# Ledger of designs, part 3: VH-VL binders against q89xp2

Target 1, 226 residues: q89xp2
Amino acid sequence: MTSPCKHGDRPPGRHDLVFVSPAGWRAMLDARDDLAADSLLARWPKMRWPTIRRRALPHEATGVALGLPLPPSAGKKRVALLVEIDHVASVARPPSLQQARAYAPRNWWPTLDRLDGLALRHSVDARVYGSLAWQSLTGLDYVTGRSDLDVLFEFRSETDIDRFVADVAAIETSAPMRLDGELMSADGAAVNWREVHGGASELLVKSIERVVLLDRHQFISGATGS
Key: E = the ipSAE of ESMFold2; O = the ipSAE of OpenDDE; V2 = 0.75 times the mean of E and O plus 0.25 times the DockQ between their complexes.

## First folded at step 1 (VH-VL)

Design l01 (framework fv_livmoniplimab)
Fold by ESMFold2-Fast, scan of step 1:
Structure l01 (fold): chain C 226 residues (1-226), chain A 118 residues (1-118), chain B 107 residues (1-107)
Amino acid sequence: as target 1 above (226 residues)
Amino acid sequence: QVQLVQPGAEVRKPGASVKVSCKASGYTFTSYYIDWVRQAPGQGLEWMGRINPSGGSTKYAQKFQGRVTMTADTSTSTVYVELSSLRSEDTAVYYCTRDYEDYGMDVWGQGTLVTVSS
Amino acid sequence: DIQMTQSPSSLSASVGDRVTITCQASQDISNYLAWYQQKPGQAPKILIYDASNLETGVPSRFSGSGSGTSFTLTISSLEPEDAATYYCQQYDNLPLTFGQGTKVEIK
């Protein structure tokens, strides 16, 4: 792998799926006895299941910081991994709403269908992350009766953000679950959609590198990435 | 069903370029690598390189570096290999294959016989 | 590059015979090795992946063993349809490399 960036105008980032090479898995397992002893981690590379990007700790400035969420039956443990860039085999976007639908509880289907239609109307690319994403990727039981539906909404310059989040809120009023999620700008900065809908003057903006408080205007205008 | 479809044959003159197509169907195109492997008449298998259709990143064998280009068109689920500055020694069957990094090459196209002759 | 050395280069055996083909890697590849069968005029077909796992639909007379640098493909009771060239391939590191092949002929 030369670079994880797949977009000409934006960095790769939040919730992207990272597939680690066999050599990368071997290097990680050789370095960490705790990982080598875990039966699900032995299964992970053999099933070709992905990991996700996470923010790097200071001592992890070199390499690619990754996370691997285990299902609730394994204690809901998050495994922190670190690999060299050469050990990244491929990178993919998180599953679309359509891809995840078949793995979702049946009573979630109307909400997923409404969100898919809304995203199309507003020129938004909608992807799932969190419990439903991992259930759709692995076939393992991640979704519980208390799970949120987590959606990543990547908006375009033509998107009317205020109208979009108002429509998301309307969909949630009839949903059987809490609809959580992030609005993501083209430069990879993300904010919880509820903060935008609530009219907060300061937004907690997240990226792969950091979390910062920004004025609503700064986030919407794209002055955050420089 | 999963399949990879290639043209049967291509003929070129020495010094020309050839572009071979490989159309995928029956699976999620962006979830698997496509590798290109060639085989000269009566010889063994030689890996040329790999493309990730999700994003188009490529890895080429050193022998072909500078002469080979691999591309993917996600709208048509088609991968291409282009080889330039052809010599008679490039005469071979060129296979595209679907690559599981953990499990090897599980689906193969039927191959395209590229003949380089004057 | 990881060099894959197969032996023998060719063999002749009778139907019902036990056939063993070996593959040596120039460095430790753990179990990241596949075996392929190629019949004349056809594309290769995967038989074994991850050194010892039999691909779906492949007859149980085929088996693989080994790890690290030394690997074997065994056909427990040779059938006429098994006349083919067999290749090992490592997928531990790029570039991917194949053995030079072992031609199996039926006498």
Scores: ipSAE 0.000, ipTM 0.412, lowest interface PAE 16.4, mean pLDDT 84

Design l02 (framework fv_livmoniplimab)
Fold by ESMFold2-Fast, scan of step 1:
Structure l02 (fold): chain C 226 residues (1-226), chain A 121 residues (1-121), chain B 107 residues (1-107)
Amino acid sequence: as target 1 above (226 residues)
Amino acid sequence: QVQLVQPGAEVRKPGASVKVSCKASGYTFTSYYIDWVRQAPGQGLEWMGRINPSGGSTKYAQKFQGRVTMTADTSTSTVYVELSSLRSEDTAVYYCARDLYYGSGEYFDYWGQGTLVTVSS
Amino acid sequence: DIQMTQSPSSLSASVGDRVTITCQASQDISNYLAWYQQKPGQAPKILIYDASNLETGVPSRFSGSGSGTSFTLTISSLEPEDAATYYCQQYDNLPLTFGQGTKVEIK
């Protein structure tokens, strides 16, 4: 996995992994009987597994809002957590395609390999989030026969976005799973790749804090620097 | 070296309370839970509860709820278990044990030597 | 509460024998199981954690296996110092619970 940095070392991006300190986990579990009663959740800190940042609820202004997805065997619940910023030990990028490959179903390997090669050709940094990411991070069974492959594609100014999404669509036609995911600009704003491929003139742009409708050119030009 | 040091024995009359100490050394006191486990003569092991020395939060087994209190003194790195309204059935060796890693439900890597509490009239 | 049941309650074996002790959980506890050894007059000592991991300093003749609801502790070649009572413990959920113990005696 990517070497983690302390929370203050860089701004967290969409799907970034947040590692909570042991003291932070103790504080959360001690305050919440519902969390402490969940045996898998109680094991989370000793395994040093991450959480993910989520949008804060209105009453959560003074903390770091985090989420933790439980595997399907535990009801596929998303657990909402809140920690003090001093309890964030480090932040890391989501797993690369290469890191996640070993944990993926064997029949997904050709698709992962094709995406990895495609990303290299288009100057895209491709990372996995969702069920495959959590399976690779924990070793637990998150991926099912109905799971999507969720990929975060961080593009650069030299990326031919139209060509890239057309190639992603071509890969999906032969894939054994639905290929979902986001195109992310260098500043951390993201859109669903399928919406871009569909030729929409207005895109639903997502960030950690909010969702905004922007025209296609605004999204692309913002990613190139200003 | 990790040590958990307990007194050897305590004697109480029925209806009294007993407070057993466990002094920790050789590690960061606030980084581990301390659990209490008792064992009646010739019987098996019974979990009573745990305390987080960082902040003092506790979890007790339902059987002891209302009669047990666990406390921690960070200035002396000492954990206590107090059991009230003692009965002859409370005669047992009381062990403190270090709970490895944070959260609820773990195994015990270091144990105190045990305190024999005798409840007799 | 999760009930832990050990079998047998006691056994006698000779030095050099292979000894197997079993532990059954009343519900699935994955691999969240530890084994302890207790000699008369002493506190318990951890042998195995996470069902199969040998604690540092514990002789290699001890091994653990199993997952879900059925677990075993094996002593591959019994030594005189292995005379003790052995306990399994689940840590999947609170309250933490122990098996009733298996007493191992040397013939």
Scores: ipSAE 0.005, ipTM 0.457, lowest interface PAE 13.5, mean pLDDT 84

Design l03 (framework fv_livmoniplimab)
Fold by ESMFold2-Fast, scan of step 1:
Structure l03 (fold): chain C 226 residues (1-226), chain A 119 residues (1-119), chain B 107 residues (1-107)
Amino acid sequence: as target 1 above (226 residues)
Amino acid sequence: QVQLVQPGAEVRKPGASVKVSCKASGYTFTSYYIDWVRQAPGQGLEWMGRINPSGGSTKYAQKFQGRVTMTADTSTSTVYVELSSLRSEDTAVYYCARSTYFEYGMDVWGQGTLVTVSS
Amino acid sequence: DIQMTQSPSSLSASVGDRVTITCQASQDISNYLAWYQQKPGQAPKILIYDASNLETGVPSRFSGSGSGTSFTLTISSLEPEDAATYYCQQYDNLPLTFGQGTKVEIK
């Protein structure tokens, strides 16, 4: 038996944006003086900015474990939050490359455009996470001169994964930044694209609940639809 | 429609206590704070405190600390403010109003309860 | 506590006039300011939230502006039904605090 989310029909997936209800924010701020004293965090619910799902810590018994990254000017720390399931108002996918483009440094635009075209050719849904995602969601300065571009590549059954990661590597050679990111299967399992491109026989596969080593062939064949 | 309903009037003697009710309808009761604001005759608005109906946590203005208690009954969607050790200067209209801490101001108000403190 | 000071305390104007009411906060409250209208014998009604956003159902002749410590409420063309007391209120920090009110009378 499961308790469905009132404002969502499924639990948050990896890299999904989690919006906490006003009641959930009130409960957290009332319970935690450290959050209420931080003027940026006190403004977070007012601005309707999201959080992101994280794995629960051992001392967390129930609820949904969330993280909230502060910008570099605030020490670039991640605040750990815990909310009741009923306090999850909605869940959204990370920003698309095109949605984030307007918030990116101008010299990143050619790379973002090349990745968008590549994703279309390979039947991949490409989205941003990390510093550029948070900058596009909040308007705050998360991206620095040393920032990576972090991209989530959700592949489909028709995707030629080996060809795709080779093309990603080719795009990176002319990029003004390090291009980091994950390949994600339809079931939500993810692996760093460099591990796949590097020819490793075993991959460190991440899911919402666990991290496991899988044979490369198992990940690729098991992650694709029939 | 969204509304907050209060009784029209209460009369008390100095030294007594008064408990004013505010019944909510038309929205999810636990999703909003209820603020209490009073107004003495011919005077301005004065914030007394706030209750979170989800869990019952409260924040009171320093002036009323020790004399005010706010409670919520989720089964009846009703919030109460109780003020003790009443003085003549506590004579005022007492309003309940709906808000969130950060979302925006008080968008729905009760019609107010006139509390008269007289001997 | 954050102190809110309104100016003027009262004014008298004619129908059709432009009326401006000012509100000063004792410290930076960003845009966390609301304006309310109160007619005699009635509860306050919210007009403006977040300093400049017009509440649904409020006539377009009302507008708000400002940020930080200085805010204004403007009525572009005064109507007879606008005779009321107007209050600003900050919600940047607890305790919530109101201005002392500005009484608007029609000549």
Scores: ipSAE 0.007, ipTM 0.463, lowest interface PAE 12.8, mean pLDDT 85

Design l04 (framework fv_livmoniplimab)
Fold by ESMFold2-Fast, scan of step 1:
Structure l04 (fold): chain C 226 residues (1-226), chain A 120 residues (1-120), chain B 107 residues (1-107)
Amino acid sequence: as target 1 above (226 residues)
Amino acid sequence: QVQLVQPGAEVRKPGASVKVSCKASGYTFTSYYIDWVRQAPGQGLEWMGRINPSGGSTKYAQKFQGRVTMTADTSTSTVYVELSSLRSEDTAVYYCARGLRYSSGWFDPWGQGTLVTVSS
Amino acid sequence: DIQMTQSPSSLSASVGDRVTITCQASQDISNYLAWYQQKPGQAPKILIYDASNLETGVPSRFSGSGSGTSFTLTISSLEPEDAATYYCQQYDNLPLTFGQGTKVEIK
């Protein structure tokens, strides 16, 4: 699985996995009839499955805003959760491509292997999020015939961003699924890789708390060097 | 010293309601759940529900939904359970018990119990 | 609801005997199980929580073991004051549920 760390070791970033303590789960299930009545949600803490961080709503000024995606069989829903900060037990990075491979449809394996090799060559840390990530974390059926492969590409300063996204596009050409995903800087700012590949002069840059438009050059200039 | 104090007995007729009190002392009243557990003569323990004295949120066992109400008065550190539409099979000792701070758990301490007798 | 089943329903034993009471949960409750002692006319008293942790002030002759669906309360050397009814309780899910009780009598 991922490399979990205790709360306080680092703040959770985009797509990071947040593990709620058993006491936090019991408090939440006890306080919410809708969650307690759902057999999947009642089992979530026993199985030690994570949640993900989401943007807080205005009335959620205190606490940690979390989301929990249910599988399609349970009615595709994103459950909004709010926990006290002391109920965050640990934080982990999303699953690596290698970790997720065993849970993926067999016809996705060549694409996953090509992406893993590409990431290594370009000094990129590649991880999965979305349906394949949740399938690998829970063993439940999240991936369908319509599912995208969602990949988080955390780039380094030496990464040639333009060459990297061109190579990602080439891999998608032979993929049995849509390859979606984000390029993320070390600071946690992310942008859809297709937007970068498409040559847009302004990029929609997302962080855990904000969405802003940035000049393309400003976003990627540190990664290209001079 | 942490303690929960209940009255000794209550007598009601079938169809009436009864409200049993539980006065807490020796700890921060709003920091712990209070649960209600009853026991019919010669029978086992049956969980009825719980209340969070901070804010008054409640959870009730399905069997009692619609005829049980739990309330808390923070000014007197007292929790109440009210059971309506009483039947003879509601004759039991009713215990309040202190739960945990943030979750469901075990109970310590327990009140000494109130014997509610439902008879004509 | 999680069903809790105790065995035996009652037993008679002599002072000094080793007594074992079992508790079965209808589904996995991890270690979220407590044991209580109740003497006639008294409220229950906590003995063990989280399946195996002995409450402060409870004699060391009492011990708990088990996890998942199968749990045991043991009294290593029965004393006269141990005559009581013993209950297990799960707190994994609401509603909270108790076993039917095991009556321990001294002969």
Scores: ipSAE 0.000, ipTM 0.417, lowest interface PAE 17.7, mean pLDDT 85

Design l05 (framework fv_livmoniplimab)
Fold by ESMFold2-Fast, scan of step 1:
Structure l05 (fold): chain C 226 residues (1-226), chain A 123 residues (1-123), chain B 107 residues (1-107)
Amino acid sequence: as target 1 above (226 residues)
Amino acid sequence: QVQLVQPGAEVRKPGASVKVSCKASGYTFTGYYIDWVRQAPGQGLEWMGRINPNSGGTKYAQKFQGRVTMTADTSTSTVYVELSSLRSEDTAVYYCARDYYDSSGYEDAFDIWGQGTLVTVSS
Amino acid sequence: DIQMTQSPSSLSASVGDRVTITCQASQSISSYLAWYQQKPGQAPKILIYAASSLQSGVPSRFSGSGSGTSFTLTISSLEPEDAATYYCQQSYSTPLTFGQGTKVEIK
């Protein structure tokens, strides 16, 4: 598992893991009969499993909007939660490729190994999100025969982005699964790697606050702010 | 000039441990995996495992799990393999090798090899 | 584990001969295959990576072909310095595994 950051070290970004305090979980379960009635949700705080940041709805402006996906056996439900900032105990980065490998299907191991080596050589910090991340964090069965491998690639100023995404595309040609994922700049703005590989002059860039079209050069230079 | 330099020989008694070094030079040490491959006299090549010098992450062949430890010292650009509970069957030349990859990042192979360290386990 | 089997285990040929060595994987490894040359008392030297890519500095008489489970190393015109043991190696999945080796001797 990823190590939690201290409360207040960094605001939650895309795909970051958010750990809710015991008091926060108690308040949420007490307020919502539907969550308290779900035996898996009732055990979530006991197991010390995280949630993930989501984009807030308009009426949720005063809190931290969170979500958690239940495994496919529980109907693939995405549970929406709202927590006061004081109930955020810690924040952590998504699991590394190496941490997630032990929980992955064996036939995914070559792809994970290739991506680990690729990230090393391109000065990229590669992490997993999605079904494999949740499987590695909880030990529950999230990965199915239809699952994508979802990877977050945080690039640095020295990264050759065009070469990196070409190499990711090459790895996918021999992969037993669809390789989905995002390129993320240091300021937390992300774009699907396939869009960059496709040579688009404008990219659909996602942040925790919004989705915008940015010039390719602007995104690569990290000019989406701080 | 890319090089991996190892000591020439080590002698140990059965039950002891041996730690073999591999000093890298001429490239960015943290940019490549280092793998360990051994070869018993007159036998073929056997992969033992690899280390990522950037993260310290390791993968070992199941046969060596519990007996092998690989470490990296980035300040000296040196990788180590330590093998414990030595048996006479562990007598072999131990090679470190740089795990090369082509421009694609997935076409990897061992492009640079250390000269090998002969480890002799005898009573 | 993926098993790599080479054929033949040894061969003897004359200078100028065309030599072929075959490597069979127990399951598909795509093109994740390398070939190495090892001379007595020396470390292995890479010849081919990605099944068919010639390593820089390796003579053009060496070539590799194949994909999936069947691979071939070819020496188009054998030279005296080519007397060595040749190994195939898969990098598709850990543990990485080598073929048993093919010893090439000059008549």
Scores: ipSAE 0.000, ipTM 0.450, lowest interface PAE 16.4, mean pLDDT 84

Design l06 (framework fv_livmoniplimab; at its last look DockQ between E and O 0.08; V2 from the best seeds 0.00; counts 0 for: pae O 9.8 > 2, placed apart)
Fold by ESMFold2, look of step 2:
Structure l06 (fold): chain C 226 residues (1-226), chain A 121 residues (1-121), chain B 107 residues (1-107)
Amino acid sequence: as target 1 above (226 residues)
Amino acid sequence: QVQLVQPGAEVRKPGASVKVSCKASGYTFTGYYIDWVRQAPGQGLEWMGRINPNSGGTKYAQKFQGRVTMTADTSTSTVYVELSSLRSEDTAVYYCARDSYDEWYDAFDIWGQGTLVTVSS
Amino acid sequence: DIQMTQSPSSLSASVGDRVTITCQASQSISSYLAWYQQKPGQAPKILIYAASSLQSGVPSRFSGSGSGTSFTLTISSLEPEDAATYYCQQSYSTPLTFGQGTKVEIK
């Protein structure tokens, strides 16, 4: 269901799924008592569920920084992981809207279908992250009655961003949930879609390397192919 | 420059309510959580709760459930905390603080100057 | 709730001394720990986030270490302006909780 990153695609960014090898899991569990004691974490290697890429901390200079969001039943804890590159078995992109649909509440389906149609019209690659993504990946109960729909919109140089976010806003007016999400440029930098729709002159831009405020045009120019 | 601006002081009688404002400037308001932390005179810091200004979603410490309400007004870049049924032990400095919005590591990188709420007859 | 216990509750040290403050969590919090400095009449100011990451603009004499349950803030050479109360804070799970504070005084 998940798609491994192909050669020539963007480098793995934050939100990208990372599958850790059995040896990598053993090494982490042997080294970390906090991980070894958690019964839910013991299921991760057995079930072959992924982790996600995250920004490294300064003391994590060696290795690949990963995260593992636990479901609400485990207190919504987020587990920080660090593995050696040799223990990364594969990397995949987040689930597509189409892949996630079957795992969403049924009253979300019309909104997901409209977002799929919109993404196709604008040549945008739409994927999910957050609670719906993890529900899709694990089958565990992540989505609650107060959950947002978190969508990652990977836009292209031809995308009319202003028209796109206006159409996203129009879809949200009839949605049964708050539609949160990020616009991601070709280089993997992302901003919240509402900042763009709201006309903010400076945008909070997140990438695997840093979080920075950029002028609106600086973010948009990342999609112009220069 | 990034700032959180609060009123300096509020005085209330027991049983009343107070609504403290926190106006954000110099950054994208909806991109960060805002937390409220209070400090009684001569005491340590106590977390009250947080609000996601983008969604309006809140999480409150159990101690304050039923008495606290946090809201956000995106048109003015302002968050509010309202505490009802005030008691003398609610006398404290009430701080708003910005979470760093690192989805893996919360930290309060910017603080308001605090609002002294005094509850006395 | 996760209890955070700081030690010592207060200390007195001379300019130039190495100062160490410890923070113990009642359960593992991974690296989800921040350190704050608070001077009288002022809001807290962040020094360290994620256990060991130095906040921008904070002098390099401050450092943090630890993971799991035991954490340390170190001031390598105490300066007069470092007289303050220091707090640790976990962000592993809600409710977020602070240590009781450590008051640092200059002799």
Scores: ipSAE 0.014, ipTM 0.544, lowest interface PAE 8.3, mean pLDDT 85
Fold by OpenDDE, look of step 2:
Order: structure tokens, then C-alpha cells, then sequence
Structure l06 (fold): chain C 226 residues (1-226), chain A 121 residues (1-121), chain B 107 residues (1-107)
């Protein structure tokens, strides 16, 4: 289980796990008649499973935008939720590769280990999101034979991004699954690692606030927010 | 009210250029991509490209590279698409659309009403 | 480029009928799929985003399902106002691509 951080430390960013209070869950579900009959959603607060922080939708009311992906057995529906900030009980980072490893198929283990080693060598903080993360968090079956491995690579200013993504691509060549994921800067701005590896001059940069095209060098240098 | 407003129609001759405007209102102009999608008469939808209104960064479909130019004016909250060397096949309704993109919401949620561009001799 | 193939190209159904439209991607696009409704002389209108999320204001008779390469738009009970052309669209990668459309007519 990821160590919950008290809400007072930092606002939850993209991909952060958000634990919602019982009162918050009630409020969220009461506002959604379409979700009232969903047995798995009713179980979610009882099991104290987290949600994931997402970008707000353009038409959404003020609040903390959350996502909840249901497993394949429940139709793989992605539930969009809104909660008041006061009902955020705690925030946690996504699971590490090491934490998620035990929940991954055995044939994934070599790839996970290689990625973990790579991240360590480059002083990158690697976290898992997507199906493997939720499988590890809930114990429910999320990973299938067609699942990708989704990894969030939090890089630093000293990180050789070009070399790093090249090494990720090299690992993928022997991987039994597709490697998806994002490179995330310290400010929370993120880009698909494949886009970076492709050598694009303009990158699709996602943050909690916006989606923008930025110059590659601007993104790498951390000049994403001004 | 969030809206994108386009002019009604443009007529051009083959070989000419056309510039279509898209005025945004009711939201933070620089916070969203604007994409251009065209539709030939009786045909489907074709993505042309997108622009970042904040940075001016653009991405074009390969089909239009060299003929298309997208620009943004932040002072007027207006995006433009210019298509040069027009052909009869470029006759279509041209739509601007607000692009929302994340792991949870990836779609065009707001559309302009479209601009009919007719290319005829 | 990711190709999106819709089926059928057209259909005719009666009011109250269940209508199903499928969209097939040439490669996995995860859940990066949207569905649009377009009526004659109008711009497309978003119905579904993220493969299965209903856009605000859209009637509950519309639903989306699927992931990876196969997706479905369902109208549980067809209404007269649902006569339109429907499009799927992937946003997994650029260039963004649409299905060829499915024209739904009311008998």
C-alpha cells in the first residue's frame, strides 16, 4: 500500500492517488444516479480503495476531479467523479515498479526489473499507472493479455532524457507487452515518452491545468508553466 | 457561454488561398487546443491539424503539410486556418473545434458552426 | 496512421429499436475514443468520450463500450430525433482519425 500523505503537503497532481472520506463518497455517489446501482462502486469506499487525480473537464463544476477505472469484468468503464477538497482524506503517489511487481504476470518481471534498474541509473522516479497499478491497488483483475505497461517517469533537470527514452525503447524490444507512459517534470507537466523518443520538435504536454504544445527544449528545461 | 464562431462561407478559384477564422469565447482561450476538421459534401470528417493558441505551436496532418497554416491571435481569441493552392477537392465545410485531451477525456467538446469553402472555376 | 472502420455504413430502424454501431481500430487505442452525432447542416456533437463516458446533457439511451481495438455505440431505444450520422474518433495518436460514419435512418 502506498503511504498516504496528508493533504496539507501538496495538492494532488495528475496520476496521484486520492483517498476520499466516507462523507465524500456519499456526496459523490448521491450526485450520480447512474452510479447508484453499481455494486463495485459501492464496494470502493468500503475497501478504502483510491481514486486517481485527473484533469478537470471543461464543463465540470469546481472541485477535485477524480477518476475511477473499473476492471474488465465490470466493462472497463472509466468513471469521472468530482469531490470537494475538504473530503480528500489523503493523497499518495502511484505504486512503484517494485510494489506493483508482485501483481504483474510473471513474464512481465524481467521488463519491470530492467525498467527499475534503468530508472535508478538515471535518477528517475518510476511509478506505475494503468491496469497494473489498479491490479496492485485493488487486487482485482485489471491486467489482460492485451494490457500495456503504463509507467510514469519522473525525471530531473540532470536527466539525459534522450538517452533515457532510447533505453526505454530498447527494453521494449524484448518486452512481452507494449510500454506506454509519460515523462514527468518536477512541475507535473508530462509528455508521452514515445513522442519524445520520436524526436518531435513540438511536444504534447499535459498538466493538471492544461494541455499544450511546447517546444521540446522548453519542456526538457522545465520552462513549461510560465 | 462557451462557443466557437466561424464565418458562413467562402468562395475561391483553383490555385487561390482561403483563410477561415474561428473566434472563441466563454473560456480561457489559451487553455485548449483548437483543431480543424473538414468535411467534403456527403463525406466523412477529416482532421487537418491543431494549434496551441498560447504558444502558436502547430501540428498538421501530413496531407496538408506545405499548404496549411494555422495561426492564433490571443488579443482577439481567434484562430485561423489558411489553405493555399486550392483545388476542387478542397471544397468542404471547415470546422474548428476545441480539443480536450487527457487520459479521461479525449474529444472535441465544442465545435464551430462550420465554414463552407467552395473551390470552383 | 490509425484507421477507424465503422459498421454498418448505414442502417434503418424503427422507433424503439435497439441500435448498435461498431468501430474497429487498426491498432489498440486503449480508451481514447469518442463518438459524435451529426445531423444534416449541423456540426458534429459529442456523445461519448473516453470510450464509455456519457457527455453531459446526452440522453441515457446512448452508451459506449469497448477498449483496445473494438468499440460499440448503442442506442437502447431509438427516438425520431436520433436520425443522424454517427462517427467514432480516435485521439490516441496524431493524426487524429475518424470512422467513415454510420447513417441511421428512421423507418
Amino acid sequence: as target 1 above (226 residues)
Amino acid sequence: QVQLVQPGAEVRKPGASVKVSCKASGYTFTGYYIDWVRQAPGQGLEWMGRINPNSGGTKYAQKFQGRVTMTADTSTSTVYVELSSLRSEDTAVYYCARDSYDEWYDAFDIWGQGTLVTVSS
Amino acid sequence: DIQMTQSPSSLSASVGDRVTITCQASQSISSYLAWYQQKPGQAPKILIYAASSLQSGVPSRFSGSGSGTSFTLTISSLEPEDAATYYCQQSYSTPLTFGQGTKVEIK
Scores: ipSAE 0.009, ipTM 0.499, lowest interface PAE 9.8, mean pLDDT 90
Fold by ESMFold2-Fast, scan of step 1:
Structure l06 (fold): chain C 226 residues (1-226), chain A 121 residues (1-121), chain B 107 residues (1-107)
Amino acid sequence: as target 1 above (226 residues)
Amino acid sequence: QVQLVQPGAEVRKPGASVKVSCKASGYTFTGYYIDWVRQAPGQGLEWMGRINPNSGGTKYAQKFQGRVTMTADTSTSTVYVELSSLRSEDTAVYYCARDSYDEWYDAFDIWGQGTLVTVSS
Amino acid sequence: DIQMTQSPSSLSASVGDRVTITCQASQSISSYLAWYQQKPGQAPKILIYAASSLQSGVPSRFSGSGSGTSFTLTISSLEPEDAATYYCQQSYSTPLTFGQGTKVEIK
């Protein structure tokens, strides 16, 4: 399973898994009757399932803004949560491709294996988020026939980003699903890999704090040349 | 300047189809969902569906399933809604709207000016 | 589908009045609610998202409150330019649904 990091070693980044303490769950459920009435949310702390960090609204600035997606059988609803920092028990990285593989449809396995090999060759840490990640974390049915495979590619300074995204595009050509995903720099800023592959001069860069348009060179050149 | 630009009007006969365009500018086209919302004269707002311009993936309201098609052309940063088997009650202003950047609290932060589709007998 | 019910359907008020519009969801939608303003001949404009968060550039006289099934939009001191139809919208689940609208007229 995904190994949780002890609280205090770093704040959660984009797509990182946040485990809320039992006291934090009690506080949230006591404060919100809509959450307490939901059978899956009542089950969440008992199963020790994670949440994910989201951008805080202005009124949420003093807490940690979290969320979790409910599966399609529950209407594919996304639940926004707010906890005090002391109620964050641990933080973990999203599941690796290898961890998620066991929960994926069998026809996705060749694509997952190809991506795993590609990531190794390019010094990229590849992780799964979205439907497959939640399915692997909970055992609940999140993946449908329409689901994308969502992959987070955290690149290193030695990564040749242009070659990497070209190879990702080549893998997608034979994939049975849409291969969506993000390139993430070491500081946690992320951009859709397809925008980079498409040669866009400005990229929509997403972080925990904001979404901004940045020059392609400003986002990429630090990872490839600094 | 972020904007969505639509044509002003379209006229069709009952039984025909109409394809309404929405051209995006001032932002990364593939980074946001585009939703279609219509409004019949003197009536309220009705959600038709959404498209992910990056994947081409769509979600339609059940009422329109089978006669609506949404598409995106990334080379022109344009989304389209096509509605077939037109009836007089399809006469409405058709808006495209950009889904906000907040993935946990969806809201439409940028709207096109609307296209009035008139279905005339 | 989640049904959104607004009240009143219309109201008339004077400049400087406090105006309250309510919106009720047929089931709990947490804070997944937005409010829009639409003036005649124009596209809707977002005012509030996440039930209570004021959109950048929107005057501070507008505020939103509520969670679960009951929500309100308040205009603390009505201005002439506020004559419009106001809509609530849930984004808790698809299909996304709007209230039927509240028309605000200046006396």
Scores: ipSAE 0.014, ipTM 0.551, lowest interface PAE 7.8, mean pLDDT 86
ESMFold2 (binder alone), look of step 2: mean pLDDT 93; pTM 0.951

